# Ledger of designs, part 6: VH-VL binders against q9ybr6

Target 1, 148 residues: q9ybr6
Amino acid sequence: MSGSVLDEEAEKLMDYDYLLEKLYKKVPPKSGTSEYRIPEPQIIRIGSQTVIRNFREIAQALKRDPKLVARYLQKELATAASYEEESGQLILNVKVSRKVVNQFLQLFMKTYVRCPTCGSIDTKLLRQERAYMLKCEACGAEQPVKPI

## First folded at step 1 (VH-VL)

Design p10 (framework fv_prolgolimab)
Fold by ESMFold2-Fast, scan of step 1:
Structure p10 (fold): chain C 148 residues (1-148), chain A 124 residues (1-124), chain B 106 residues (1-106)
Amino acid sequence: as target 1 above (148 residues)
Amino acid sequence: QVQLVQSGGGLVQPGGSLRLSCAASGFTFSSYAMYWVRQVPGKGLEWVSAISGSGGSTYYADSVKGRFAISRVNAKNTMYLQMNSLRAEDTAVYYCARDETYYYDSSGYLFDYWGQGTLVTVSS
Amino acid sequence: QPVLTQPLSVSVALGQTARITCGGNNIGSKNVHWYQQKPGQAPVLVIYDDSNRPSGIPERFSGSNSGNTATLTISRAQAGDEADYYCQVWDSSTVVFGTGTKLTVL
């Protein structure tokens, strides 16, 4: 009878039109390319905290689970991070500049997204026991990478 | 209960026009993008057109661009496909479908509910 | 212009496992959806985002997607599973459907 879970989630969507246009406009290339750009972090500072408002969008552009990207930033910045699934925001318990955030996102892309053999961003990160394997869907190369 | 009810198909000669309608009920119509998909009898599915929830954005397959126009009237819970300059190769069953796209969902563009289909025959 | 290639037909014995493949260059980087269509009926979504089942779809339906091949797996096949199956992706500016597979349950 019911697709009620999918129906309920979709019916909560107020700006569906905006979201559909965003998807059509900002679908990243699926084939390999150099100089791939991620969305610019939208940062709010609250006391000693740094909030990345568009974190979900950034993770989508990286084609990785936002929880994985959040764990990476938490570890690299040696701070606690909280990902809010409802709002799509990441809260970092550290005062950090937009430049530093962007540098770590670029390093994440280099390490866990971009194929070192062909430069393609069309890759998957697979966990095999205690190791991550970066698998390129464009050229077929597989490379172990350090676990997060 | 989600329902999509279609009308407006029929026989038309090459070069003619038809308008298809898709009447929606059981959900907040303006919150969902809608699609037209066609299928030549006995063959596979081909995407035709898409319209955003507000009607502000429209998209077309290259095969119909410039000939077909998708529109919607949210106050009437109805979507339309105006088909002009029809060709024999446009003969197909036309389905309307709802898109289940969510903000975080990078999948997008899935067709969770479909209308019953409307046969369009372009023949002399 | 991308083509998603499926076998024209697959046969499975009642109670056995059917596997329907969807081949496409770099399809593993895309999100694949699967539809079931019975004769004279509209398609029904059975798998979305590679491996997720909509409410009401039995656990016997599962999916995977890696490299150049996505797969729909139907375990413990039943007579009612006999249908045409289509895979589908979004490719930047267009919706692409697979060529379709007729599943026969013997």
Scores: ipSAE 0.000, ipTM 0.470, lowest interface PAE 18.9, mean pLDDT 81

Design p11 (framework fv_prolgolimab)
Fold by ESMFold2-Fast, scan of step 1:
Structure p11 (fold): chain C 148 residues (1-148), chain A 120 residues (1-120), chain B 106 residues (1-106)
Amino acid sequence: as target 1 above (148 residues)
Amino acid sequence: QVQLVQSGGGLVQPGGSLRLSCAASGFTFSSYAMYWVRQVPGKGLEWVSAISYSGDSTYYADSVKGRFAISRVNAKNTMYLQMNSLRAEDTAVYYCAKDFGEDLYYFDYWGQGTLVTVSS
Amino acid sequence: QPVLTQPLSVSVALGQTARITCGGNNIGSYNVHWYQQKPGQAPVLVIYRDSNRPSGIPERFSGSNSGNTATLTISRAQAGDEADYYCQVWDYSTVVFGTGTKLTVL
């Protein structure tokens, strides 16, 4: 039985990896831009709520304010979210799987973190009138992105 | 049941032209990027060209830029490589290959290969 | 563009572990994929994204990638593993293959 459980877990990880690759189809990685790995979400299910225990660590890996990442997830999942600053946890008022959470985190990284010109994650997101501006600190490229 | 069946190879003189074809079946062709990879007999693999799922974006290795043109007809599940101004160093087995996902640039299925010989 | 260097040949005894390396400047920052090619046949994907196996590839095949070296490991080598092996990376619009390694199973 332990072998069957481990086989199922391995299969889930392979499925998840495939979906992540599919998410990046429109913006290929560039030289020096091998996939930057964000920490995998540590999920606790409490009734209809999803708690991401290591949310602060994920936001730090994305180099973005946890509140900004929380607002993005809130909008994409069409749910209320509460970020707890002391514990670093994010509480989502929706039942959602680890796979789905990670898909949206990867989309966030693709849209608001990774430079589309050079693929660097060393970028800044600057608020400008009517848009956010993604500025790459590595290559200097600037691109407008949809406000969160 | 994924199959890539190639045709169109042969002998051609330097400066000549050839068109290779790759007929796909067993998957939704219009959802996947497609590629050409070549191999000089007894030597290693060299990527030649890529085409996006829609056909709107094409990419080429520096060695073939300006001479080769990749295209696809999604309604016919077929991809092509038009090779112009052929040189002796273009002599190789040419493989068509399917993207693992939609545009990830690694390849889960390959055609059987088509030999192209450029010689006088 | 990166240059991926592999040993020309590697020998392994039946049942032992073969290790095939792929060297490249900062290759650990790329996703590395591995292909097996037998004489007269098209390549077959055996490892993708550093360490993942496609369906149908035995657990004896594994991969790693760190720093300047990626490694394909084939444990409990079998006669049928004898083939050429190629590493591969993608650099935005450019696909780069390694120089290839001939694995001989003794």
Scores: ipSAE 0.000, ipTM 0.497, lowest interface PAE 17.4, mean pLDDT 83

Design p12 (framework fv_prolgolimab)
Fold by ESMFold2-Fast, scan of step 1:
Structure p12 (fold): chain C 148 residues (1-148), chain A 121 residues (1-121), chain B 106 residues (1-106)
Amino acid sequence: as target 1 above (148 residues)
Amino acid sequence: QVQLVQSGGGLVQPGGSLRLSCAASGFTFSDYYMYWVRQVPGKGLEWVSAISGSGGSTYYADSVKGRFAISRVNAKNTMYLQMNSLRAEDTAVYYCARSYEDYWSGAFDIWGQGTLVTVSS
Amino acid sequence: QPVLTQPLSVSVALGQTARITCGGNNIGSKNVHWYQQKPGQAPVLVIYDDSNRPSGIPERFSGSNSGNTATLTISRAQAGDEADYYCQVWDSSTDVFGTGTKLTVL
């Protein structure tokens, strides 16, 4: 009854369920968290693709290169992504809700932007052979983080 | 005031054609995806068709693809649904609706009053 | 066929809390919208993106969405809340509406 396309979609949804469970285990219930907010993702559906219309604005709020944030989402969602330089949009070749996109962006901010020592978002990410180094420009703390 | 006003419903025989109209006011019509949603009497809501703000992209539910054509004339703030080869199963109240904040697949925040289409002998 | 399942009917006493559920596989990963429809009228958006209220919708209306169930909660039920309620999600290349729930206020 199901073809290869349906089997592939089912497998993606199973992987996605695993990713969501992984994400929910890392994101605590509603709590008093830092007040810095990123723009709400504006999602447009085109067939099986998810388009984040305001992606450039989101990346700017995160103070990271749009291509880096795109690579993170591509890897976490296990899909191909295309960043449109002129329009500032990100096209993901997967069906994904705004809620899930927002949750991964929050996780990106926690992992690759916010200083774990002082909470500042005034940080930079330095590339190294086996790791990235997150360096805080506010307090001077340096911490290795997993490569994207 | 934001409004959608519909017209063009009626009784038609199977195999016939009918065109529905949806006139918009109170917002910049060309900025919004617009939709047609139908409801068979006593049943739930079913999405029928969508059209982008420019009119350059159109989408259809499988049940109406090849028979229905959505269009819009932004200069007149009006959207249309041309229904051809009508079947008894197309009998429904048809609503036009506006996307919330230009979301194609998002919530429908403004709805027309509905237009009854009856397909019977 | 609808993939979102709602109870056919729910009853609530005046001033009490009504809960209307929307069941769907992994619905917690989707954005859920809720509509109120009174007899002879067009639907009205009452909740969008799981838990947000449009302007003009009373605070008595709230929403939640996790796992396989989204819930519309109507606190301090009023006679005027009696209506059919539909959930809706973005799914695949089409929008999907729930089966609908008739809320009766006793």
Scores: ipSAE 0.005, ipTM 0.491, lowest interface PAE 15.3, mean pLDDT 81

Design p13 (framework fv_prolgolimab)
Fold by ESMFold2-Fast, scan of step 1:
Structure p13 (fold): chain C 148 residues (1-148), chain A 121 residues (1-121), chain B 106 residues (1-106)
Amino acid sequence: as target 1 above (148 residues)
Amino acid sequence: QVQLVQSGGGLVQPGGSLRLSCAASGFTFSSYWMYWVRQVPGKGLEWVSAISSSGSTIYYADSVKGRFAISRVNAKNTMYLQMNSLRAEDTAVYYCARDLTEYYEYAFDVWGQGTLVTVSS
Amino acid sequence: QPVLTQPLSVSVALGQTARITCGGNNIGSENVHWYQQKPGQAPVLVIYYDSNRPSGIPERFSGSNSGNTATLTISRAQAGDEADYYCQVWDSSTVVFGTGTKLTVL
């Protein structure tokens, strides 16, 4: 009726140390090079939930659809997310630190916003067949990126 | 070992009521969201309901809203589905299932054995 | 609510690769989970979050999700892989399962 191995996998997925290890495997060391800053997440904790109050403002600064950014965080944190259109808040059903949230947002910007060729954030994300294409409006470079 | 054991089910007349039970063991039941999923014999899977770890947040599929009530008693490691105003189209095998983690992801990693509910005259 | 369409049936020769698709508008932006169900048994989660395997699921099972199609791939197919397979997403306020695919291993 049950597989204990499935429980071991599920327990590992949400271990705080596992989440940090997953995050840091993806986040390269930051250099002293200047870069565009997004607004700092305004985070409120309610029980096991993390609420990002200014999520719409953050998505606007990233020039991406709030639902797209929400889906990215949902996948990376392996949890459900609820974006509230009226308030502009994102509710994550996970206990996660402000530092971790900010680092995933920085990783999102590096992967899905910033042009790897010229460093510009004036880009757009287009869906094509089996890939997303990141198109730079500044230099014209196009790069495939992993679907969210 | 981790398992979900179901009970209840059986034959009921249209308009009748039935309560299903799902008993959990081998894990911290009070930490997990729980779900009900049904399957009409020979057909596909259909989600029915969800309940948060504390029991405070509850969702229903439109097809059962107002007729079914999900609940849980964490002290007894048991979840229930109270089915009222049953219709012929509610005939199905009903499964209880556990969420993948303590937080809700709507991915079902552990399933009960299923219980048949037949609604007919 | 998204409608997730799967082929009714797929056949694969023993030892070859089976591919089961799940079509949905913009499904590449969803999180896709896959379940295996054998006759008279409860479903078993075989892939979660597009491409991850639960403990105990063989490496022969893999998943991908992009654009309008998610795919479950079963390499080196075995007789024991015969089953119904369902994709599943959570979209906004509801859980949606695919129409299901019967896999036959020849």
Scores: ipSAE 0.000, ipTM 0.491, lowest interface PAE 17.8, mean pLDDT 82

Design p14 (framework fv_prolgolimab)
Fold by ESMFold2-Fast, scan of step 1:
Formats: structure tokens, sequence, C-alpha cells
Structure p14 (fold): chain C 148 residues (1-148), chain A 120 residues (1-120), chain B 106 residues (1-106)
């Protein structure tokens, strides 16, 4: 899908989510046993930019450097990103919905945080020249993961 | 050791079609976005197209949108650029390139380039 | 499309310092990458993410980026540094290259 088609689709999703919240009190996030919850992205749109206001909190919940998570989103959305250290906000130079942002954050957690052997999020990511190694502090498993 | 080997260039008439190929080796191909960048002889670099590692997302410069189609076959470690409705201003050396390490959207490794000439 | 403006040409004496600028609105908020291209050859990455060098690129090459100007600095210029240099950013689903600068080493 071209970037123009993706932009149109993201805009429709944002409008739909906004309308639902106006008509109904926001429903709490779905609860799931064994599901580790990260904070829901607090999104505001400024022109063509998407601002994730609570980005530092999200990165802390993922136990990863905010700049690393920012680079991941930058790549998946094929756009520029600016992380503001003082405010803890992430500015993405693209219009995307909260739903799309949340999907990529969940994919990040599955790929770069959660141990596939034991399900623990107590892991560390070690950077090498063109490879990352995900090491589990709970069970000791190590596995290569795709570079960020 | 990363290598990008290009093929498929040549002379074509205005309105014609041509397909370029870029064969990659030395890295995990499906983990990296790939690009096409062109250069009119004696002029500067112009980005043409990008494709994500999975092939699920494609992007095009406005000058080629609707005429060019980027694709990849990860099982063959090869990326393609299908060029249709070619115009004289598409005459250029076309380079394939791979994205940078750490998702920073730079052009890390470049192919040798393939000349495409659109002339009557 | 955003425009990244570079000087058409820069001359530097052997052993002296060359500075090549890349001007763009709010470019300091973006990651700037630099490429070297010698005649008849493909471009080669010399600086990525404002100031980082790929393996194999000598420390004489350095970069900076703030405000509306990014700068590639080549210290102790050598004959082999003579080439065209391009800056590049990502902006809104577009990869933007600078207008290019020809560096002549006298």
Amino acid sequence: as target 1 above (148 residues)
Amino acid sequence: QVQLVQSGGGLVQPGGSLRLSCAASGFTFDDYAMYWVRQVPGKGLEWVSAISGSGGSTYYADSVKGRFAISRVNAKNTMYLQMNSLRAEDTAVYYCATEGWSYDLYFDYWGQGTLVTVSS
Amino acid sequence: QPVLTQPLSVSVALGQTARITCGGNNIGSKNVHWYQQKPGQAPVLVIYRDSNRPSGIPERFSGSNSGNTATLTISRAQAGDEADYYCQVWDSYTYVFGTGTKLTVL
C-alpha cells in the first residue's frame, strides 16, 4: 500500500474513534489473563502530525529506551519521529490513529520484549553490528531478533 | 559483506515499459526496506520508490506515482521496479539501495546502477 | 516537496578543512545523512544520523545538525576526497536529497 492510501485509512480510523468517544463514555481497555498491559497511547493531532503525549511512560512499561521504541515506530510508519526528553512526548510526522499506534506497540512488545519461551517481559536487548539478541532474565533463553 | 547486483536497463521508446532487477546478498533480506534512487546524467540524486521488508508497504515519488511499481520476492532475495508509460525525463541511472541499520531511513548499501534511456 | 539547499561547489586546499552545508526548514529536528559520489560510481554513505560514521570512514569526516543547517566537515582534506556530496533526510513519506555540492581539492 502506498503512503497516500495509508494516510487516508489512518485518518478515517482516527475520526471513527473520536466520534465513538464523544457519543459514549470511553470503555476501559479489554482485560485479559496473562496479558501484560502497557499504558494506552494518549494521542493528539496537530495538523499532519501525531503526538503521543505519554510516550515515556509507554517506553518505561516496555522496559526499553524511548529512542529505541521511537525508531521502531519511525520505521513501521515510514516517517520522521522526534522524541522530546523534557516532556516525554513523541512527535510523528504522519496522521495515524490510536489503534494503529497501539497495534505497532503490541507488535514491538511481542518481538523485542516478551520471551517466546516463558512469556516473561523481564528481558534485555543487546545490540550488535547488524543483529540484536533478546536475553530473558527469568528463564535464561537467548534468541536473535530483527534489527531496529 | 553486502552486495546488490542490478540488471534490466536499456534503451526504450517514450510510452514503453522496462523492468529493473536488484539481487541482494550478505544480509537477511526480508528485515530491510529497499529503495530505488535515480540520477539524470550530470544532475543530482532523486528518490523514486521504497518497499518495506515484508513487501506490505510501498511508497513512490510524485513524479512516478501511477506509472512505476516496486515489488520484491523475498524467497529469491530480489527487488524489482516495473516502469510503465516511460517519458524522456525518466532517462537516468537507476540505483537500488538498502535501508540503514537501526531503522534510520538512510541508504546504507548501493547497487552499481543501471542506465535507462528513454528516446525516440 | 521540501528542498535541501547546498552550495553548488566548494574548494579546499590539500590538508585544510572543508565545510559543506545543507539548509532546510527545521532540519535540526530530523536525522541528516551524507553521501559521497565519485565520477562513474554509486554513492557511498559517509555520515548517518547527523554525526555517526560507518565503519571504514575516517575520523576526518564529521557532521553536525542544528536549527536550519546541517554541516558536513572534512578535516585534513586529501585528493581522494574530491567528489560530489549529498545530504538526505526523511520527511512525510518522502526521501529528500540535497541539491549536491562538488568538492574540489586543490
Scores: ipSAE 0.005, ipTM 0.495, lowest interface PAE 14.1, mean pLDDT 81

Design p15 (framework fv_prolgolimab)
Fold by ESMFold2-Fast, scan of step 1:
Structure p15 (fold): chain C 148 residues (1-148), chain A 121 residues (1-121), chain B 106 residues (1-106)
Amino acid sequence: as target 1 above (148 residues)
Amino acid sequence: QVQLVQSGGGLVQPGGSLRLSCAASGFTFSSYEMYWVRQVPGKGLEWVSAISGSGGYTYYADSVKGRFAISRVNAKNTMYLQMNSLRAEDTAVYYCARVEYDSSGYPFDYWGQGTLVTVSS
Amino acid sequence: QPVLTQPLSVSVALGQTARITCGGNNIGSYNVHWYQQKPGQAPVLVIYDDSNRPSGIPERFSGSNSGNTATLTISRAQAGDEADYYCQVWDSSTWVFGTGTKLTVL
């Protein structure tokens, strides 16, 4: 294995495999399902980029700021991302499958949206210094969640 | 078990229209982008059209833009290709196909059996 | 838009190794997929992302891709391998297929 093109492709494949391994370690097998559904990502591939055309709709369903969800995906995928406010699209500077994107969005919902005490999605995420505090509007529970 | 079953096709005169159908089973249909690929008898494969999982976004090869319309009804697990203003050059076997999104290069992992469309005077 | 050129036909003796090439400018920077198509049948994916085999595809099928040439290699060729073979890449929002190669097993 030598040469810049071969090195670039090998690094991209390793990043993809790394992301899948990381995701499956965080999301245990047979986690079950909820009644609440996130819209399926509408993916368009442009060159080396992955564009999520309906990103605004997904963020609205999660009841979170699109820029917050974008920052989460940027960090989890270890890539640059830009949210286009006029079109509502998210551009990720990496080739990534819809399955991987959807699984990270499900992980976002479990970590930053769903109350671990009662399971409600009627929650607010508040920033306190370096931490986020998840406050449930249904049961009143408050718990810290890891920074994005 | 993933299956794509096609119907439609037949003989049509230039300028005519046909609608092809592709019925999917064995996977969550709305979660997959779906495609039409055609093959002129005795020749190679050519991508024709694509539709997003929700049906909100559609794409077409330059040769069919403005004449063909791809659509889907997720509640029926079915995708369609409406072909209008048909030309002799559109004579081909038309395949519906699914793309594997867990790959880096997005290959066509499952194909329908194909439907012959013949456009002749 | 890349153009993918394949030889029109390749012959291989039973039990020997067949090599089918796919030529394209800087094709090594793309992920190449290979499809097998038998008469009257839909294509079947046999290699994806240059060198990976789908479940159910024999280990006799392998692939490589570098520079301006991708290659599908079929070792220990069998009568049932006789078919048309197509390479394919994804470029932006389009899927580009090669010109196709007919493999004859003698």
Scores: ipSAE 0.006, ipTM 0.522, lowest interface PAE 11.9, mean pLDDT 82

Design p16 (framework fv_prolgolimab)
Fold by ESMFold2-Fast, scan of step 1:
Structure p16 (fold): chain C 148 residues (1-148), chain A 122 residues (1-122), chain B 106 residues (1-106)
Amino acid sequence: as target 1 above (148 residues)
Amino acid sequence: QVQLVQSGGGLVQPGGSLRLSCAASGFTFSSYAMYWVRQVPGKGLEWVSAIYSSGGSTYYADSVKGRFAISRVNAKNTMYLQMNSLRAEDTAVYYCARDDYVEGYSYGFDYWGQGTLVTVSS
Amino acid sequence: QPVLTQPLSVSVALGQTARITCGGNNIGSKNVHWYQQKPGQAPVLVIYDDSNRPSGIPERFSGSNSGNTATLTISRAQAGDEADYYCQVWDSSTAVFGTGTKLTVL
């Protein structure tokens, strides 16, 4: 007995987690140019502020310094941000949704973490003179990226 | 220093239940995929279950589907395997393991717990 | 479901090169990981993604993967390399381990 399969599939397609998992299952291990797995931002709104409670965990999943990721979000959202070392939280002085935060974190990963040649996240971001260089430890590719 | 410490094994009668625990320390637990792998004494490795994102996507080997349930509590840095309707064929050493899984890519089971013996016998 | 076939046992003389194969249909299109297991111990990842070594694994360990065969190569074999070795791939959402190979160092 088939139930309301079309309604169920439509609802699943609107769920961001479901879309990511569906994409991961369809993409072979040796391919993959899609968005990376990072923890979902745990958002608390306090007045005009947005607090990302699990920010340190997110930065660790990105394999980058939390302060670098915080600086990126601060610039992209055009707001002031405070990273708390003790709690691992990021406080943004703007009202912003979890969806928007996640979109910028995914863009950060594509620009400053993932090797565009092989897709590996086993990379280093090094400052050289007036530029940042993204060096891939897996395939050896080196590429300049824009400063944060 | 990465550590995975297991507990909860033992002797159980057929049809019984057991819950295995895997306590993690030394890394950001929520950033890693976690697995259960079992090994019948003297035999090879068999993957049992996986739990991925912080949302808890779960997968199971056909041999345990419907009987076992994997879960994790990221705030406690702990993963569990609830084993129900146990059979003699489930007798094995159960290992927990982590994987730096990213965007559909597994980087291998890079750290393993010490193993927990589960014996299902009357 | 699918199985990865390994030889039951392989022997190698001290200082010589051991090769352990992992056979599977179109395995060259998959990423292969290799594990070493000594008696009474948990497995240790020795090669990931076909040919990469985790930190702490000696350069004597190397891997390759093409067509229907992946190979773990252990150069300059040492007594301490004696162990069971398992290959592993992902087939959709299922992890599949090879049948395992016992390496004996003569």
Scores: ipSAE 0.000, ipTM 0.490, lowest interface PAE 18.6, mean pLDDT 82

Design r01 (framework fv_remtolumab_arm2)
Fold by ESMFold2-Fast, scan of step 1:
Structure r01 (fold): chain C 148 residues (1-148), chain A 121 residues (1-121), chain B 107 residues (1-107)
Amino acid sequence: as target 1 above (148 residues)
Amino acid sequence: EVQLVQSGAEVKKPGSSVKVSCKASGGTFSSYAIGWVRQAPGQGLEWMGGIIPIFGTADYAQKFQGRVTITADESTTTAYMELSGLTSDDTAVYYCAREDYYDSSGYYDYWGQGTTVTVSS
Amino acid sequence: EIVLTQSPDFQSVTPKEKVTITCRASQSIGSSLHWYQQKPDQPPKLLIKYASQSFSGVPSRFSGSGSGTDFTLTINGLEAEDAGTYYCHQSSSLPLTFGPGTKVDIK
């Protein structure tokens, strides 16, 4: 059945090895080159769900709306996500490790936060329909980035 | 290979509604955005709206707002387009089309075969 | 909404000739312009994405160029199988819009 084929693809997407390879294909696997650090994700697993307890703090450090970061993770992990504004937690309907979560957050920072011209994180993301414009407040560079 | 298979032709009376289905196979459905585009006989392509299933929200062209509803069911990998208040001006071939949202957003890389909807009194 | 216009509306071309189709946007859309080919009684097929990038499997005789408001699709050495209607499409802002189409016939 065609549903069976899509189920196989979804299962592969949830595979941690597949997700890691996906990240490395998009971004060269380099570490220790950034001086700015986001808070380490505080992960709790409940059944088949992953809870990021300090999600609000992480979004604050990225200077981005928690809903935007949540949608990015939802898309990259191909799963449903629920942001609880009262508690500041993000609930992902998938089992995913702290390492994988951190790698996607680093990719988010590289794509939607850090200026590609000067490396500054002092930027703003302006929404325009299905696209975003990354504007650097340090050097003034403006760069279109892919939609979330 | 990605395939989009649409439901069969419909003949409708003015004032009624029609619901067209689009079943996706191949690739990851959650990575899709599904658009709906119609084409009246001898005319060009007209975008009606689209949905990104993982976000649960749909966007509509102003012309169709209030008459069109686009939904998706991830468990059956099927998108739907329902158009109400049909008139003879709605006689057209209705296409669903896939945007590979994960890799790049903006273009429709694969299209359904089309569903002919005829509205006659 | 962003309005796309195409020229010419219709062109009849001898095989192996060069065909040039122009698409103009009512406001700047960067490189978010895509080209489709539609043959009679078939759905459209993607040819060129983001102004100049060929879609997988598309013959090299098809090329696209342009940015901002002015875009061109070129078929360098038209083949019989290329008869059809060509549409430009912008994805810069909602609602997504298509050009009115250019019909290319072979005679």
Scores: ipSAE 0.005, ipTM 0.494, lowest interface PAE 15.1, mean pLDDT 82

Design r02 (framework fv_remtolumab_arm2)
Fold by ESMFold2-Fast, scan of step 1:
Structure r02 (fold): chain C 148 residues (1-148), chain A 119 residues (1-119), chain B 107 residues (1-107)
Amino acid sequence: as target 1 above (148 residues)
Amino acid sequence: EVQLVQSGAEVKKPGSSVKVSCKASGGTFSDYAIGWVRQAPGQGLEWMGGIIPIFGTADYAQKFQGRVTITADESTTTAYMELSGLTSDDTAVYYCARDSEYYYGMDVWGQGTTVTVSS
Amino acid sequence: EIVLTQSPDFQSVTPKEKVTITCRASQSIGSYLHWYQQKPDQPPKLLIKYASQSFSGVPSRFSGSGSGTDFTLTINGLEAEDAGTYYCHQSDSLPYTFGPGTKVDIK
């Protein structure tokens, strides 16, 4: 409970505090209508690595290039990531939970996929000089978003 | 496979507080959300609030704001629900439940804790 | 907050008959609706998650459908052990809410 475990758990608690602060600031409030869901991440943990077995399927559901989604997760988790094209897996060089992965994928969808005007996921992400432009194919709205 | 084990039944006087615990066993604590749901005798289910332990921040239903506090201790894999200012209307079975999805769809439930408020 | 309404509030049904329970949301909730069964003196048990996905170990006679505001739980061929109260629950937005429940008795 406490006592002799306090020193041994210090590193783990500091890692959790860092992760909690990062998630708290970045996770969007759940809001409004959504009939679209991404597939549940299928995660295998091997030592210090997290493997997302169905990553290609998730990226396809988001209608984004797997390498783009991988780059996003790499930056948000501050870790190296390797996308395996033959198997469709993503290997993250960090030990992270399914919950954390799900939260960042939801944030990715909200920021880089879903139209803020009409809620449609039928959008495209275009690279401009210093920003991405999110363009909705359904309503025609265009919105600049931060580059990944 | 996770089990949730709650603390035992409580009998409380009006105006007092009660703190119910919910201990997770058989799995990781940080991979899910914990919700609290109560049920008054012969009545339906009422969501009180929940916490995602990894975020450390709780959400509450408006009816209970100011009276309920939901916390989690990852080192003991235990969630808590404290309800203050008890009245007879708070007599109910209190359940904790796990949401293993990123939304609160509750797939594992505790056995329930009966709280009786009487003078 | 999102209000869930269930219909009917009570059914008494002969074994092997089809039971249909509806849940209506005051606002669109996509597919973020879940169905639970509760028996006396027991905690609720998850039957259907995300409108139509059967939870592990749930008999195939239970199915869910719907999206947006209108949802249905169907029991094809009611068995004696299915007597209980059925609740819908939305997780689209905070605060999460439950329907008032539908009690199913068996003749």
Scores: ipSAE 0.006, ipTM 0.490, lowest interface PAE 14.7, mean pLDDT 81

